VHH binders against h2kzm9r124to488. Designs and how they scored, part 27

Target 1, 365 residues: h2kzm9r124to488
Amino acid sequence: RFTIDTSRAKSNQYVVSLCSKKIGIIEYPDGRSDKQPCDVYWHNVVLSDMNKIVTSPQSRVNKFPGMTELAKKISLTHSISSMQKLFPDEYAFYPNSWFLPAHLADFHAFYRKAQALGKTEMWFIVKPDEGAQGTGIYLINSPNQIRNVDQRQLVQEYVADPLLMNDKLKFDFRVYGVIKSINPLSIYVAREGMARFCTEKYEKPDSSNFKNLYAHLTNYSLNKANEAYVHSNTLQDQTRGSKRLLSTVFHQLESRGVKTKRLWHDIKLILVKTTLAMLPEIMLHYEHHFYDSTGPQCFQIMGFDVMIREDGTPILLEVNAAPSLTADHIVPHPGRTLLEGGQRVRSIVDEVIKIPLVRDTLLLV

## First folded at step 5 (VHH)

Design v08 (framework vhh_8ghr_2)
Fold by ESMFold2-Fast, scan of step 5:
Structure v08 (fold): chain B 365 residues (1-365), chain A 125 residues (1-125)
Amino acid sequence: as target 1 above (365 residues)
Amino acid sequence: EVQLVESGGGLVQPGGSLRLSCAASGFTISDYYSIGWVRRAPGKGEELVARISSSGGYTSYADSVKGRFTISADISKNTAYLQMNSLRVEDTAVYYCAKGEYYGDEEYWEPFDYWGQGTLVTVSS
C-alpha cells in the first residue's frame, strides 16, 4: 500500500530498492504509469520544482528546497558565522573561515595579527565554492599564495593537529543526520558512520609536503584514485581499509584513553547546532515552495564531515546535502581510470552503514 | 539515444586558442547531469580537465588548466563548450566530452555514463 518512486534516485536506487523490499514498500523504479502520487519520492539531488513533485498532502520527498546551496561552503560559513557572533563558545567547532572576495582584507588582518603574536607558521586550506570532490583544494601558509583572489572561494584555518591512529593516516568521520521535519525541528543521528582515511602518512604541513593532498585531504573521491587506496573486502579488514566503521574506530580511540561517550555527544551536538544555524534559510525556502503547509512534505539525509583534534575535540569540516548511498565500489579495468568506470564490487562497509540508515529513514517517514 | 559529439579540435601554435564544442542529443543539459571534458595524451592516462553543471552554474577545473580554460554551456543549443586559451605543447591530447550524474556538492561521484568519440588537439610549433 505504501509506495515509493525511485525513478530519480539514480546511483542511490539499489540501496533504496533493497530497503523498500525489506520493509514492504511498493517501489516504482521507473515512476508510476497511472499518474497517482506515491507516498515517498526519492531523489539524488535537490530540484527547483519540489512543490510539483509532492502534490498530495501525505507525500514526502527526501530533499528540502534550496538545501544544495545552503550546504555549500560559502552559504554554510555565512550561517555558522552569524551564530558565532551570538554564541561564540557554542559554535567554536567550526574553523576560522573567510569567504572571498568579501573577506580578503579580514583574512590579511588576521594573518598579520597572528604573526605579530608570535604564531610562527599557520596553514590554511583554500576551497573553491564551485569545487566538489576535493577538486581545486590546496594549502597555503601566506595570503599571497591565494589563486584568483576575485573568485568565490573559502579560505579556512587548516587543522594541523589531527588525532592519528597507529598507521599515522589522517582521518575524518562521515556522520549521517536525518532531518525528519523542520516545524517542529526533528533530527536523528545515525548510530553508524564511516571513518575515511588518507592514503599517505600525515606530517604537519611544510614546504616539502603541502602539495601531497593524499596525506592532507580525506576526500573519498580524491583518495580512491591513489594506488595506495585499500578497499575493505571484509569487516575483518577494519585496521587497514581506507573506509572503516565509525564504531570500530571509536573502540580503538577508547582503548587509547579517548572519552568516546563525550566525543559522540559533542558530535551529535555539532549536527544539531549546524542544522539550527541553517534552519532560518531552510524554513524560508520551504515556505516559498510549500505555501500553507499542512504537514511535513520533506525529509533529508545529510552527511557531516567531522575530524578530531589531537586533544580529542571534534571539528566540523563540511556538510553534504546529497551524501552518496551507494554500497559498491568500482575497480577500473586494466589500463583505464575510474573516470571510465569498471567492475562494480560489493562494499560490505558501505552496506553495514547505509542499509540501516536508509531502512530507518523510511521507517521514520 | 544519448549522444555527445565533439568538434573544434585541430592544430594550433603555442599561445594560441581553440574552442571545443560538445553537442548533446537524447537528453537536455540540466541540473540532473554534469558535463565534463576529459583528455588523454599519448602514453598517459585520462585527466578530467573541466566539469560543469549548467543549471547550478557550478564549474571545476584541473590545476593544470585553471585561468587558461573556461567551460560553459548553452542550454538553448543543448551544447557545452571548452574555451582553451594560452595553449601549451603539453595540452596536446584527444579531448572527450562526457556526461554523468550531477552530485553538486557531494564528495563522491559516479563515473561518466556516456562519452563522445573525442577530438584531437595538437599544439605544436
Scores: ipSAE 0.310, ipTM 0.649, lowest interface PAE 3.2, mean pLDDT 82

Design v09 (framework vhh_8ghr_2)
Fold by ESMFold2-Fast, scan of step 5:
Structure v09 (fold): chain B 365 residues (1-365), chain A 125 residues (1-125)
Amino acid sequence: as target 1 above (365 residues)
Amino acid sequence: EVQLVESGGGLVQPGGSLRLSCAASGFTISDYYSIGWVRRAPGKGEELVARISSSGGYTSYADSVKGRFTISADISKNTAYLQMNSLRVEDTAVYYCAKGEYYGEEEYWEPFDYWGQGTLVTVSS
C-alpha cells in the first residue's frame, strides 16, 4: 500500500495527514524507524541535495530542486523578461520590471520616454531583494526616490487601476498550480483558490496616500496585523471577510457583467506560460540531481498571485514555491499580539480550498 | 527542551553600535526553524525587528531598522546575532529572541512559540 513520510511537512502536516487518511495512504509522521523508503515525501520547503531524500525510483517528493530560488522575484523576473523579448504579447501579463543595479539605466530610459510621451504620473513598486512578505516594499513615482540604489532590488510598474468590489478594497487571487512532472510537462490548475483583500479602501496613489500599505498591498502578513482584518467564521462571511473563496468572488464579478469564463481561461494561461518561462531553469536543476533517473521524482504545488485590472485583464504579481497549506488561524490571547501566538481556530475558507487541493495532489501521484 | 538565552544588551550613545547574541539549545537553527528578534518599549507595542532562517537563505527586517540592523546565524555555535548600528533613542527597548517555524516564501511566518527572557538596550546620552 502507498506510504507517505510527513515528518518534514511541519505546519502543513495536519492537512496532509487528514488527506492521507481520507484516501488510504499509510502515514509516517515521525519518519520510518526501519529507514525503508516511502512512496511519497512531503516537505514544507525545498531541501538541498534532493537526491539524498529520494533514493528509490518509486519515490516522489513534493518539491523540485532549486524551485525556491527560481520562484523568487528576481529569478522569476529574469525568466519572464527573457520570454517577453521573444513573445511580448504572450507575456504581457507581467508588469514592466527592472532588476537593480544592473538595469538602473534601462529604468531611467523607460521613465524618460514615458514622460516624453506625455503619460500622466506613473507609479512603481520597489521590492528589496532581502525583503519578503511585504517587508521593505514601497511605492515611488520618480527614479530619484529609490533608496540604496546600489543594492539588489526589483523595480516594477505599479498597477494603479485594479478592479474593485463594492467595498473598494483592493484584492488579488491566490491560484494554485500542481506540477505533476516536467518531462513531459504536466500541470494542473486547482478549481478553487483564495481572494485576499486589503484592509483599507483603495485610492489611486498620490503624495497623501502612497505610504498606506494597508490600502496598496494585498500581502497577508501585512494585512492580518491591521485591526480591520476580518476572519471568515462562516461561509456567509465570504461576502465580508478579508479572505474569501475565489469561486464566491467570481460569482460576484459575473453578477456585475465580468466575463468570468474568459477571465478564468486567461488566468490558467498565465500559470501555464509562467511555468514554461521557468521550465529551462527547472530542468537544469532537476537534471543535476536526478540525471540517472528513468521516472519522475518530483511534483509540486505552486501558488500564483494574480490581480485583475479595471478592464478585466489579469496580471501576475508573484509566484510562491511553498504556499501555506494550513487550515487554521491564530487568535491572540487578550492583550497580546499574533507574534506571541494564541488559540488555534479552524479556518473554513482555508479548509474548503486546501483539503481538496492536497487530496487531489496526492491522488495525482 | 527548547531554550533561548540572550546577551549583549546595555547602554549606548546615539549613533553607537551593539551586537546581541541568542544562544539556542534543544533544536538547531538549520532545521526549518526561524529565529527572530522582537522588541518592547514602555508605552509602545511589541515590534518584530528581524527574522532569519538558514533554510532557503531568508532574512527579513522591519522598515524602522532596515539598513541599520543585520541579523545573522552561526550554525556551528547554534547562535543567532543582531548587529545594531546607527542606534537611535527610539531603539530603546527590551529585545527578545524568539523561535518559530519557517515556511519558505509564503505569506507569513508562524507565531513564535518559544521566547528568551529578554535583554535591555538603552540608547541615551
Scores: ipSAE 0.195, ipTM 0.569, lowest interface PAE 4.2, mean pLDDT 81

Design v10 (framework vhh_8ghr_2)
Fold by ESMFold2-Fast, scan of step 5:
Structure v10 (fold): chain B 365 residues (1-365), chain A 125 residues (1-125)
Amino acid sequence: as target 1 above (365 residues)
Amino acid sequence: EVQLVESGGGLVQPGGSLRLSCAASGFTISDYYSIGWVRRAPGKGEELVARISSSGGYTSYADSVKGRFTISADISKNTAYLQMNSLRVEDTAVYYCAKGEYYGGEEYWEPFDYWGQGTLVTVSS
């Protein structure tokens, strides 16, 4: 008999509870009162005192210590940049990146070299360190356009040549990886994921359009606020919705002659190589908390945001340590905005992605 | 029942300061929730000015208020605050306290599901 504590799952509790019931796991939604450990502890966020949650060698928690910080823009960029120095071809999937203020001079040097080589109108994306919701993100084509240059922020080469579908909307894939253990390293890639679409047609950035973030950023939190956003509540909505199944988009790409088996292989390699780049720091935090453990104490679902270039090359944009596992969306009340909330409505696209993901994750542990 | 009660609004001259308070009941300000301050000026849309998760572990600010406003929370009092310094005429708005979900470093955010009644801040000579 397998047991799970979902008292700390919060907004993810619905999907985890549903999966637990489907596979016969005994759930404690308010925690156990008998002082016995559960086999699994499901949390929505990374906590500082992980070793106090997981006290038995047979118990597992769904988060690695320190993972929130390691997945943040600056820490991720540092980890990948270190690997790029040793293995530049293997880590070419991450755009050229500079974290400010420390690397401002390096960014200026790169820009000057690119200009000297006659590269016309190169664009960069500027991301604040605390900008998880896309807040404060903007495009620049010159270093002198950086706002608040002394503030911690990431400057990254903008992918101006995205692969587009017939609707000409820019998109990325949210791909899910499951780290089952780090010693030995065991990672699984979920076959299903999410394609997230912009809400306005893409055009290469120029002085007239670079402020139109609805065309340039695939950000779910940004795009769901646009009235052009189409919720994917049915299979019919998936072919035209702003949030679609990865498998649906892959079928469309395959029909257009894209080598989708190679693309999927390359995406899986991105997840593995990115995890390897983060691994030394993950191991350091893990050993600090679980130095006396005789078995793996942690596993984790990670979200990876991958864009495809026009030539079919995948590019890593971001890693999320706590991807949302909710299976609903909000319809705002009449005359109100999404910021004010609304009625929660079932999302079939999220269910098709997230129920198998959580179910299979629980089966792996 | 979840409730958010704002206080501290009023009339202030340009360059002045105000501290807004948001007293929470029916839930604990913790690692799994965020408190935000959202403003609506006459004839303008909503703007999220500041957000905080449990004990200051995550904070964010609109570019228009960065360096001037500070969000904080007192977990023992279950109260969030917005310290507003160097106020400008453009800061005139109704300020709402709101509770939402927090996912720590996730690009996706949940909308605020509980809102206070709002408190008016007028910056005028």
Scores: ipSAE 0.013, ipTM 0.435, lowest interface PAE 8.0, mean pLDDT 80

Design v11 (framework vhh_8ghr_2)
Fold by ESMFold2-Fast, scan of step 5:
Formats: C-alpha cells, structure tokens, sequence
Structure v11 (fold): chain B 365 residues (1-365), chain A 125 residues (1-125)
C-alpha cells in the first residue's frame, strides 16, 4: 500500500492528511521510524538537498529541484523575457518588465518613447528583490519615483484597465497547475481555482489613490488585514466574499457577455507557455539531482496569478512554487493576538478548491 | 542555532526617528522566511507592527504605523530593519524581532517560531 511522509508538510498537513485518509494512503506525520522510504514525500517548501529526501527510485517528492528560485519574480521574468525575444506574440500575456539596475536605461527609453506618443498616464509596479533594502511593492507613474535605483528590483507595467465585477473590486484568479513530470512534460490544470478580491473599490490610478494598496493589489495578506475583508463562510456568499470560486466568477462573467470558454483556453495556454519558458532550467536542476533516475521523481502544484483586462485578455502576474494549501483561517484566542497562533476555523471555499486539487494530485502520482 | 538580536532602541522625543536593526544568525534571510516586528506596551497586548517576506517584495503594516514606519531587509548583511519616523508617545513599547516560515508570496503568514529578546523604545519629552 502507498505511503506518504508528511513530517515536513507543515501548513499543508491538514489537507494532505485528509486526502491521504480518503484515498487509503498510509500517512507518517512524524516520518518513518524504520529505514524504509515512503512512496511520497510532501513538503510545504524544500530547503534541503533533493537527493537527501528522495533516495529510492520508487519515491517521489512534491517539489522540483530549484523551482522555488525559478518561480521568483526575477528568475521568472528572465525566463519569460528570453521567450518574448523569440516569440513576442506567444508571450504577450506577461507585462513589459525591466530588471534594475541592469535595465534602467531601457526602462527610461521605453518611458520617453511612450511619452512622445502621448501616453501620459502610464503606471508601473515596482517589486524590490528578495533581501533588498527598501520599501515593499509600490506604484509609480514616472521613473524618477523609483526608490534605491541601484538595488536589484523589478519594474513592470501596471495593468490599469482590469475587468471589474458589479462591486467594482479588482480581482485576480489563482489557477493551479500540477506538473506531473518534465521528461516528457506533463502538466494538468485544476478545474477549480480561487478568485481573490481587493477590499476597496478600484479607481484608475492617480495621485490621490495610488498609495491605496487595498484597491490596487489583490494580495491576500494585505487585504485580510483590512476591516472590510470578508471571510467566505458559505458557498452562497459569492457576491461579498473576498475569496470566491473561480467557477462562480466565470459564470458571472459569462452572464455579462465574456467569452469564458476562450478565456479558460487562454489561461491554460498561459500556464503551459510559462512552464515551457521555465523548463530548460528546471531540467538542468532535475538532471543534476536525478541523473540516473528510473522514472519521474518529482511532481509539483504551482499557483499562477492571472488578471483579466477589461477587454477580456488574461495577463500573468506571478507564479507561486509553494501556493498555500491551507483550508482554514486562524481566529486568535480570547485576549490574544494572531501572532501567537489561534484557533483554526474551516474555510469552505478553500476546501472546495484545495481538497480535490490535493486528492487528484495524489491520484496522479 | 537560530538567533535574532535587536538593536537601535532608546529614548526619543515625539516627532523623532529611530531605526531598529535585527541581526539574524543560523539562517539566511530570504523569501522562504518572514521577519516581523512585534511590540508590547505596558498594559497592552502584542501588536504586529510590520512584516516582510521576499525581502521587500511583500510587506504588511499595522494601521497605526502606516506611512510612518518602513520595514526592510538586507540579504548581504543578513539583517532586517524597522525605520520609525514621526514617533508618537503611543509608540512606546518593547519591540521584538521575530522569524516565521513563509509559504508562498501572499497567502499565508505562519505564526512566528523564533523571537529576539526585545529592544525598548521610549517616546517621551
């Protein structure tokens, strides 16, 4: 019978344990006390050498070597930009992006050209690199507003024309892809995903509102801190909840005349094309660790953040190599703050998304 | 062995500025970890003041300090900072640096698993 080690699953453990029990996999939540390997090793994030985790050719781990680094904004942008030079139409789904300080001159040149063409209200999002000293993510409308210009950071065109629902809240879709193998490449797109909503009404960026991140960024951690954030307690709460089912939002978009079958096809292509852009470097890391493998030893759930423009065009915002599989939220203990943990309360929306995702992933391996 | 050592606290006048530093050892600051600043004032509970992951890519702030405090990290020095401007009497507290695990860019901040000893900030005339 199949076995799974969830001793390093951490926040993923609840959902993985639930799915393992449901499909009859034997779970070792503290690892095996014997010297036998498990069939599956489930990690929330891999920080150690892969060859120390997967020592048997029959074993698999839920992460590809190097993937955490490759999915980060700088490495992802490098991979996609390389493909954009060869296939600009195929990779138009990723915003124009510049690495600083290396591409500062190119960014200035782009801005000057756009100004000369009468584009006076362009906005850009600035994302400082991991470990860089500076502020967090912020919006600019002029290159002169960049902070710490000599430090590594990413500048991207900001999508100022998002498609909005009736509540006028900006949203994105978290779409899940499962990479079953890379040789040959096999990727599955989950049927359900998450629509993540801002907590304040969207208005086109201007000097009065560009600092209101609650209206401009769909970031879950940021928006959860706003008093306007609404936890989804029931599946009927799909018009007010800050997290909604992708399928529900797709039905609402279809009712408004959006061509949702085309949109879903285009989103699936974004996942495939993005994985293809990353594939050469994934393969290099994989062969380094599993040179003489008798079969695929890695699989991975990836999160893709996709926003829809007002014209119905999907745009890739981010790739997450360790998307949260938590199906609850924490309510602080009476008289305490959230910092010390708290009571976990079930999230129905997250369960509907993440339980089938993890169950089907385990069935694929 | 994970250690976090705070410095930079002290006495400051209202409207003044202080920069707190958190020197990390036993791990490397990166987007695999979150670092936060938590304060505790006499007679009050703990308040998460600021948190950083992706070393500046994803940050959060308490409403009481937004626009006045800035959290940052320097990977080359393995140190996190809290720049505190326009200080108010109500900012008087012991400030703790804390490390937690971070599971992806935006979705879940784990509770802190390692804490520094704290540094006292007193805002008084």
Amino acid sequence: as target 1 above (365 residues)
Amino acid sequence: EVQLVESGGGLVQPGGSLRLSCAASGFTISDYYSIGWVRRAPGKGEELVARISSSGGYTSYADSVKGRFTISADISKNTAYLQMNSLRVEDTAVYYCAKGEYYGAEEYWEPFDYWGQGTLVTVSS
Scores: ipSAE 0.006, ipTM 0.334, lowest interface PAE 9.8, mean pLDDT 80

Design v12 (framework vhh_8ghr_2)
Fold by ESMFold2-Fast, scan of step 5:
Structure v12 (fold): chain B 365 residues (1-365), chain A 125 residues (1-125)
Amino acid sequence: as target 1 above (365 residues)
Amino acid sequence: EVQLVESGGGLVQPGGSLRLSCAASGFTISDYYSIGWVRRAPGKGEELVARISSSGGYTSYADSVKGRFTISADISKNTAYLQMNSLRVEDTAVYYCAKGEYYGSDEYWEPFDYWGQGTLVTVSS
């Protein structure tokens, strides 16, 4: 019978345990006492000793070696920029981006050229390499506003023309891809995903509003802190909740005349083309760790953050190598802070997305 | 077993410096992790003052300590540090070293799952 070790799944363990029971996989939530291999190892992080975990040709782990670093903003941008030089039309879905300090001069040159062409209202997003969870991100409209120019950071064109729903809240789609194998490359795209909404109404960036990140950034960690955030506790939240089903938003877009079948096809191509851009580095790390393996040893759920421009064009914002698979949120205990934990409260929208995703991923492997 | 042991606390005068140490066992600092320093002062809630991830690849600081405190890690000693400069009476607190999960994802954050016992820092003349 099929076996899974979820001892390293941590916060993702609940959903993985639920799915394992549903499809008849024997779970070892504390690891096997007999130290024999499991068929699947479900981890929350990529470890340096991945090859010591997957010791049987029949065993698989839910992470590719090196993937965490490859999905980060600087490494991802490097991979996509390399492909943009060779295939600029195919990789036009990624905003113009500059690594600092290395490409500071190129960024200045781009800005001056844009000003010379009469583009006076260009905005850029700055993502420092230090800090996580959207911390330290800010908007600029001039290169002289960059903080700590000698520090590693990404400067990227800001999408100032997002497609908005009737509530005028900016949103993006978290789309899930499952890399089943890399040789041959086999990618599955989950049919359900998450639409993530800002918590304050969007207005084009200007000197009065550029500091209001609650209107400009869709990042979950940032927006959940705003008192206007609406937790996805009921399906009725699909009309006003801060997290909504991708399928619901797609139906709303279709009703407005958006060609959603073409949009979905283009989004799937973004996932495939992005994975292809990352593939050489993924293969290098994989061969280093699994040089003698005869079968696929790794699979992975990846999160892709896609925004739609007002003209209906999808663009890639970010790739997450470890998208959260939790189906709850934490309410702190009375008199304590979130740093100490708290009571977990159910999120039905996350359940509808993540339970089929994990179940189907386990059925694929 | 994961264990975190703090040291370096004590009494210091305003404007002085202290370096707190967090000796880790049961895991290596070179692994993917998040180590934070959380303080609690009498009559105040807890505050995350500094966090470091992936052997120093990412750092963050509370606004109250930016420019004064520096978090770092020494892989050879498997120890994380909090260098505290220009100390103020308001920095008086029990300082805890804590370890949490780290995916390398900007959306994945969970509470710290392992905590040290804390070390007292008193800033007083």
Scores: ipSAE 0.050, ipTM 0.495, lowest interface PAE 6.3, mean pLDDT 80

Design v13 (framework vhh_8ghr_2)
Fold by ESMFold2-Fast, scan of step 5:
Order: sequence, then C-alpha cells, then structure tokens
Structure v13 (fold): chain B 365 residues (1-365), chain A 125 residues (1-125)
Amino acid sequence: as target 1 above (365 residues)
Amino acid sequence: EVQLVESGGGLVQPGGSLRLSCAASGFTISDYYSIGWVRRAPGKGEELVARISSSGGYTSYADSVKGRFTISADISKNTAYLQMNSLRVEDTAVYYCAKGEYYGSEDYWEPFDYWGQGTLVTVSS
C-alpha cells in the first residue's frame, strides 16, 4: 500500500489529503508513530535535513536539497547569466540583471551605454535577496537612486510596456513545473496555471506613480491586502477576479490576435531552459545528500512567474521553490482579524488549478 | 502545551529603547515555525510589526518600524526578541508575540495560530 506523510505539509495539507484519499494513498497527517518509512513525504518548504527524513531507497520527498537557495533571485540570476554567456539567444527570456555589490560597475556601464544610445525611458526594479513577499522592492530610473548600494540585492530591467487586458491591470502567469527526477532528468509542465492581476490600473512608470506597487507588482501577498482585491469565488468571476485561470486568459489573448500556441511553447521552453541552467547546482546538492541512492529520492513542484511583453514575448521574472498549493482563503471570525485565522472558505479557481496538479504529481511518483 | 510569554514592556520616553522578549514552550523555533510581533493600539486594528523564521533566515518589518526595530531569535533559549529603538508616541500599543507556520513562499502568508497574552508599551513623557 502506498503511504504518504503530510505532517509537514502545513498549508498544502488540505489539497494533498484530498488527492491522497481520491487516488487511494494511505495518509499519515500527524506522521507515523511506528517510525516506519512512508513512500512519500510532503513538505511545505525545503528542509536542511531531508536526508535524515528520507532514509528508505523507496521513499520520495517533494523538495530537492538546496532548492530554496538556488531559486533565490541572486542564485537564479547567476545560473541564468552563466548560460547567457554560452547561449545568449536561448536565454534572452530573462531580463538584464545585476546583483550588487559585485556587478555595480557593470550596471553603471550598461546604463551609460543605454544613455549614449538615447534610451532615456529605462526603468529598473530593485529587489532584496531576502524580502517579505514584495517588501523592499522599488523602481528606479537612474543608478544613483539605489539604496544601500553595498547590500546584497538584485537590480533588473523593468518591463515598462507589459501586455494588458481590457481592464488595464498588469498581470503575470504562475506556471507550474514538476521535476520528477534529475537523473534521468524528467520535467512536466502543468496545463493549467494562474493569471495574477494587479489591483490598480497600470500606467508607465513616472515620478508620480513609481511608488504605487499595487499597479506595478503582481505579487499575491501584496495585492490581497488592497481593498480593491477581488476574490474569485466562482468561475464566472474570471473577468473580474484578481486570480483567473491561465486557460481563460489565453482564450482572451487568442481572441485579441496573440499567437497563444507559440506563446505556450515558448513558456514551456522557459521552464525547461531555466531548470537546465539550475541543474548543475541541483545535482551537486542532491548527490551530497543522497550519494548512495539507487533511485530518485526527490521530486518538486516549482512555480514560475512569467510576464508577457506588449509584443507577445514571455519574460521570466521569478522562480518559487515553494509555490502556494492552498485552495482556500480565510474569512476572519466576527470581531477578530485575519492575523488570528478564521473560517476557511473554498477557492474554486485555486481548486481547479491545484487539485489536478497535486493529483497528477502523486500519480507520477 | 504551546505557550508564549512576553516580557520587557513598560513606560519609556520618546527616543528611548526597549527590548521585548518572547519565551516559547511546547514547540521549538525551527524550519517549521515563525514568531511574529503584532501590536494593537486602542481603536486600531492589529499591525504585524516584525516576523522571523529560522528557515532561510527570513525576517520582515512593517514600514512604520523599518530601521528602528530589529527582530532576532536565540534558538538555544527558544526565545524571540524585538529590539525597539527611537521609540515614538505612536508606538504605544499592546505588543503580542505570536507563533505561525512559515510556508516559505513569497505568494502566501499564513495566519498565527497561538498568541501570547501581550505586553504594554507606553511611550510618553
């Protein structure tokens, strides 16, 4: 009998439990008291001691060792930049990026060259290496606006001309990739994903609007705090909700003349090429933890944040090693705050995306 | 058996400093659990002031306290601290220590499931 330990699944537990029951997996939601191994261990985060948890050759865990660090902005940029030196056309999907303080001189040189070519309208986004769900992120149009230049941070070209829907809200796609194994390499791209919308109408950055992060950042945790945020309680909310199905947005883009089959192909290539760029470091961490393993011990759902430029080309913004698999939202109890929890209410949009994703991932393992 | 006990509150003059302590029992500060400081002033809602997780070295601060407050954790003592510098009259509030699960995702925030009793901080002359 196939067994799963979901005691460390945390916010993922609801979806994993539902899928486990549906496909006949025996779940241990509080862990096993008999110290026998499970076939699958489902964790919400990459843990430092996974090789001590996954001790049986037949067991699998849903995270790769070191993946949190590898998916961070600076490590991801280093991996992609290394590939851009060898294959610049293949990795053009990642915006020009500089991690500080190491590449400050290169950033200044790039900016001077752009100014010499008459590119006076360039904006850049500054991101801390460690940040709280969009916190600390800001826009600049000159290198002298960088705060705390000696601190570790990423400076990246800002896409000032994103493709917009009729509501003029900026959006990106959360696309899910599943790394089934790295030896042999096996990657799957989920057919459904999420379109995440800003909560205020987009305008090109200028001195009056560049601080309005609700118009410039699509980050869910930032936008759900705005009073303008609209929970998608039904599939009919696809035209108004702040979270929409990727497939619905693709149909709307196709109706506007976007070549959606080519776009989807290019997005799948972004996921594959990004994983290939990260692969040497993933393999190094994996071999350190599972040197004597005779089969794959790890699999992982990864979130990829992809923005579409006005010309229809996709751009990779971020990789998330622990994408949210929550299929509900919390309504606080009367007289209480959201910080204290509350009643969990189903999110139909999240269920349509995440239940098949988790179910199919478990079937692959 | 989960318990959070705050200490270090009191009366302080504007520009002064205080260090709040949160002693945790019944769980270990680790890769699984975050500790947050949440404040409530009379007539205002709750404000998450600072949060720390041992996972990935994550810390976060409200914009109102950035540069003035520092959160830290001593895992050997199973205690979290909030160092409050350059205190202002508007920092007057009851400060609660709270335990939450740290998801590790930039696109999801988890609510706190256990709360301390709170400690009063009054900033006045």
Scores: ipSAE 0.106, ipTM 0.528, lowest interface PAE 5.8, mean pLDDT 81

Design v14 (framework vhh_8ghr_2)
Fold by ESMFold2-Fast, scan of step 5:
Structure v14 (fold): chain B 365 residues (1-365), chain A 125 residues (1-125)
Amino acid sequence: as target 1 above (365 residues)
Amino acid sequence: EVQLVESGGGLVQPGGSLRLSCAASGFTISDYYSIGWVRRAPGKGEELVARISSSGGYTSYADSVKGRFTISADISKNTAYLQMNSLRVEDTAVYYCAKGEYYGSEEFWEPFDYWGQGTLVTVSS
């Protein structure tokens, strides 16, 4: 009978535990005391020592070695940019991007060429790297607005033409991919995902609005802090919630004339092509940790953040190597703030997305 | 044992600057944790002032401090900072450093599960 160790699942433990019970897997929430291996190890993050934990050839862990670093903005951009040089049409789904300080001159050159061609009102998003002293994410429309140019950071073309729903709120899709194995490569795309909405009306960036990140960034942690954020606690009210089901938004887009079958196909291709771009580095890390293993030792749920341009073209924004699998949110105790803790309340939208995702992932293994 | 120790508070004139430090022990500031600064003033509720994911790629600021305060982290020193510029009398508060769990570039756990003891910032002439 299959066994799972969820002692390192942390905040994701609840959903994994629930799914394990549903499909008859024996769970060890505190690990095994008998020093026998489990069939599955569920971790919340990629650990450098997982080859010491996953010692049996029959055991699997839900993370690939090195994946956290490979999914980060600098490494992801490097992998995709390398593929864009070889296959520019196939990898056009990723915005033009530059590493600073290494590619500052290239960014200046791109900007000057765009100005010469009459594209004088382009916007860029600046994302500082880890350990950067000084600044968070911000928008610019000129290279001279970059802060701390000597610091490691990513400059990326800002997608200023997003497809909007009737409420004029910018949104993206969190789409989940499951890498079952890398040899042979086997990837599954979850049928359900999340549409994440900004909390303030979108307008194209200009000097009056570029600092309003609540209108420009779909980031969940940022937007849930806004007073306008709406938790969707029912599946029936999907038109006003700040988190909505991907399937519901797709039906709404289809009713407006969007070619949703083509859109879904293109999104699945983005997941596959992005994984292919990362694959050589994934294989090198995997072989370093599991060089003598005869079967697949790793599988992983990945989150892909995709926005849709006004013309219906999907664009990849980010890859998350450890997407949250929590299916609740915290409601503060009366007279207290969220910062002091509170009661966990079910998130029905997250349950509809994440319970089938985790259940089906466990069934694939 | 997780500990967060704040320093850098004190008395400052309006328009002045202070840098608060949050020295972390018992865990390493990394991709897996968020660090925030929360302030509490007499007669006011608590306010999340600034928050950083460990990657530095995602930061959040209260509207009252945007453009004036900057949150950062020095991984080598295992220390987070809050640079406070153009200070106002209404910024007077006890400032707490807090740690939460973080999963990836934009997702993190809230509420915070570990808190420092706080450092007093007084903005007065």
Scores: ipSAE 0.017, ipTM 0.431, lowest interface PAE 6.5, mean pLDDT 81

Design v15 (framework vhh_8ghr_2)
Fold by ESMFold2-Fast, scan of step 5:
Structure v15 (fold): chain B 365 residues (1-365), chain A 125 residues (1-125)
Amino acid sequence: as target 1 above (365 residues)
Amino acid sequence: EVQLVESGGGLVQPGGSLRLSCAASGFTISDYYSIGWVRRAPGKGEELVARISSSGGYTSYADSVKGRFTISADISKNTAYLQMNSLRVEDTAVYYCAKGEYYGSEEEWEPFDYWGQGTLVTVSS
């Protein structure tokens, strides 16, 4: 009988347990007492020494060794920038990026050339390597505005002209890719995803508005804290909710004349090309941990954050090696803050996205 | 029986240093958890100061403390630390150690499910 160990699934456990029950997988939520291997191991994070946990050649784990670091801003940017030097047109979907402090001089040179060409209205986003949930992220329009230049941080071109819906809120798409194997490379793109909306109306960056992160950043954790945030507890929230179904937003874009079939094709290519850029490093880590394997032992759900430019072209913003698979949200108890917890309330949008995603992932392995 | 016990708080002069310790019992600090330091100033709300995954794969800091505070964990002692340097009057608060879920490279906000009792840090001239 097919078996799954969810003892290390943590916050993912609810959705994984639900899917396992629906498709007839035997779950061990506390691990196996008989010390026999399971067919699948579901972890919430990438662990060190994965080969010590997944010892049977018939077993699979839902994480690739080293993937957490490879998906981080610095490593991801290095991988994509290397491909941009060889294939600049194919990797144009990633914004021009500079690592600080190493590439500070290159960034100054780029800015000076842009000024010489009359592009004096350029904006950049600064992302600290150790920042979380939008923490430390800020916008600049001049290199002299960079804070703590000796600290590790990423500077990227900021797309000032995003495609907007009728409500004028900036949004991105969280698109899910499933890497089934790396030898041969096999990637699946989930049919459903999430559109994540800012909580304040977008205006092009200027000196009066550049500090308003609720209008400029689509980060869920940041926007969830704003009083204007609308939880999508019903599908009727798709016109006003801060988290909406990708399919619904695509239908709305199509009704406005956007070529959504081409857009979806381009987004799928972004996922494939990004994975290809990361592949050499993934393979090095994989072979270090599973050098004697007879078949694929790792699979992984990855989250890709994609923004659409005003001309309809998609750009990649970030990759998440451990996207949240929770299907609820927290309402704080009276007199307490969200950090202390609260009542968990069902999220129908997350259920519609994440239950089929996890179910189909388990069916693929 | 999960317990988080803070220590190392006290009175310190502006510009001084303190190291807070968070001793964990009833569980082992590991890749599966984040350990955070949350402070609550008198009459003000909560601020997440620093967070670490015990595997060392991820740390984060509030803008107000970046470059001054460092979070770390000692697995052999099952203890997390917050090294606080260049302390300012506005750092005066009760500091809580808290344990929560780790989501990897992107932090979707999750509540801390276990909290210590807090330790008072007073920065005063």
Scores: ipSAE 0.189, ipTM 0.579, lowest interface PAE 4.3, mean pLDDT 81

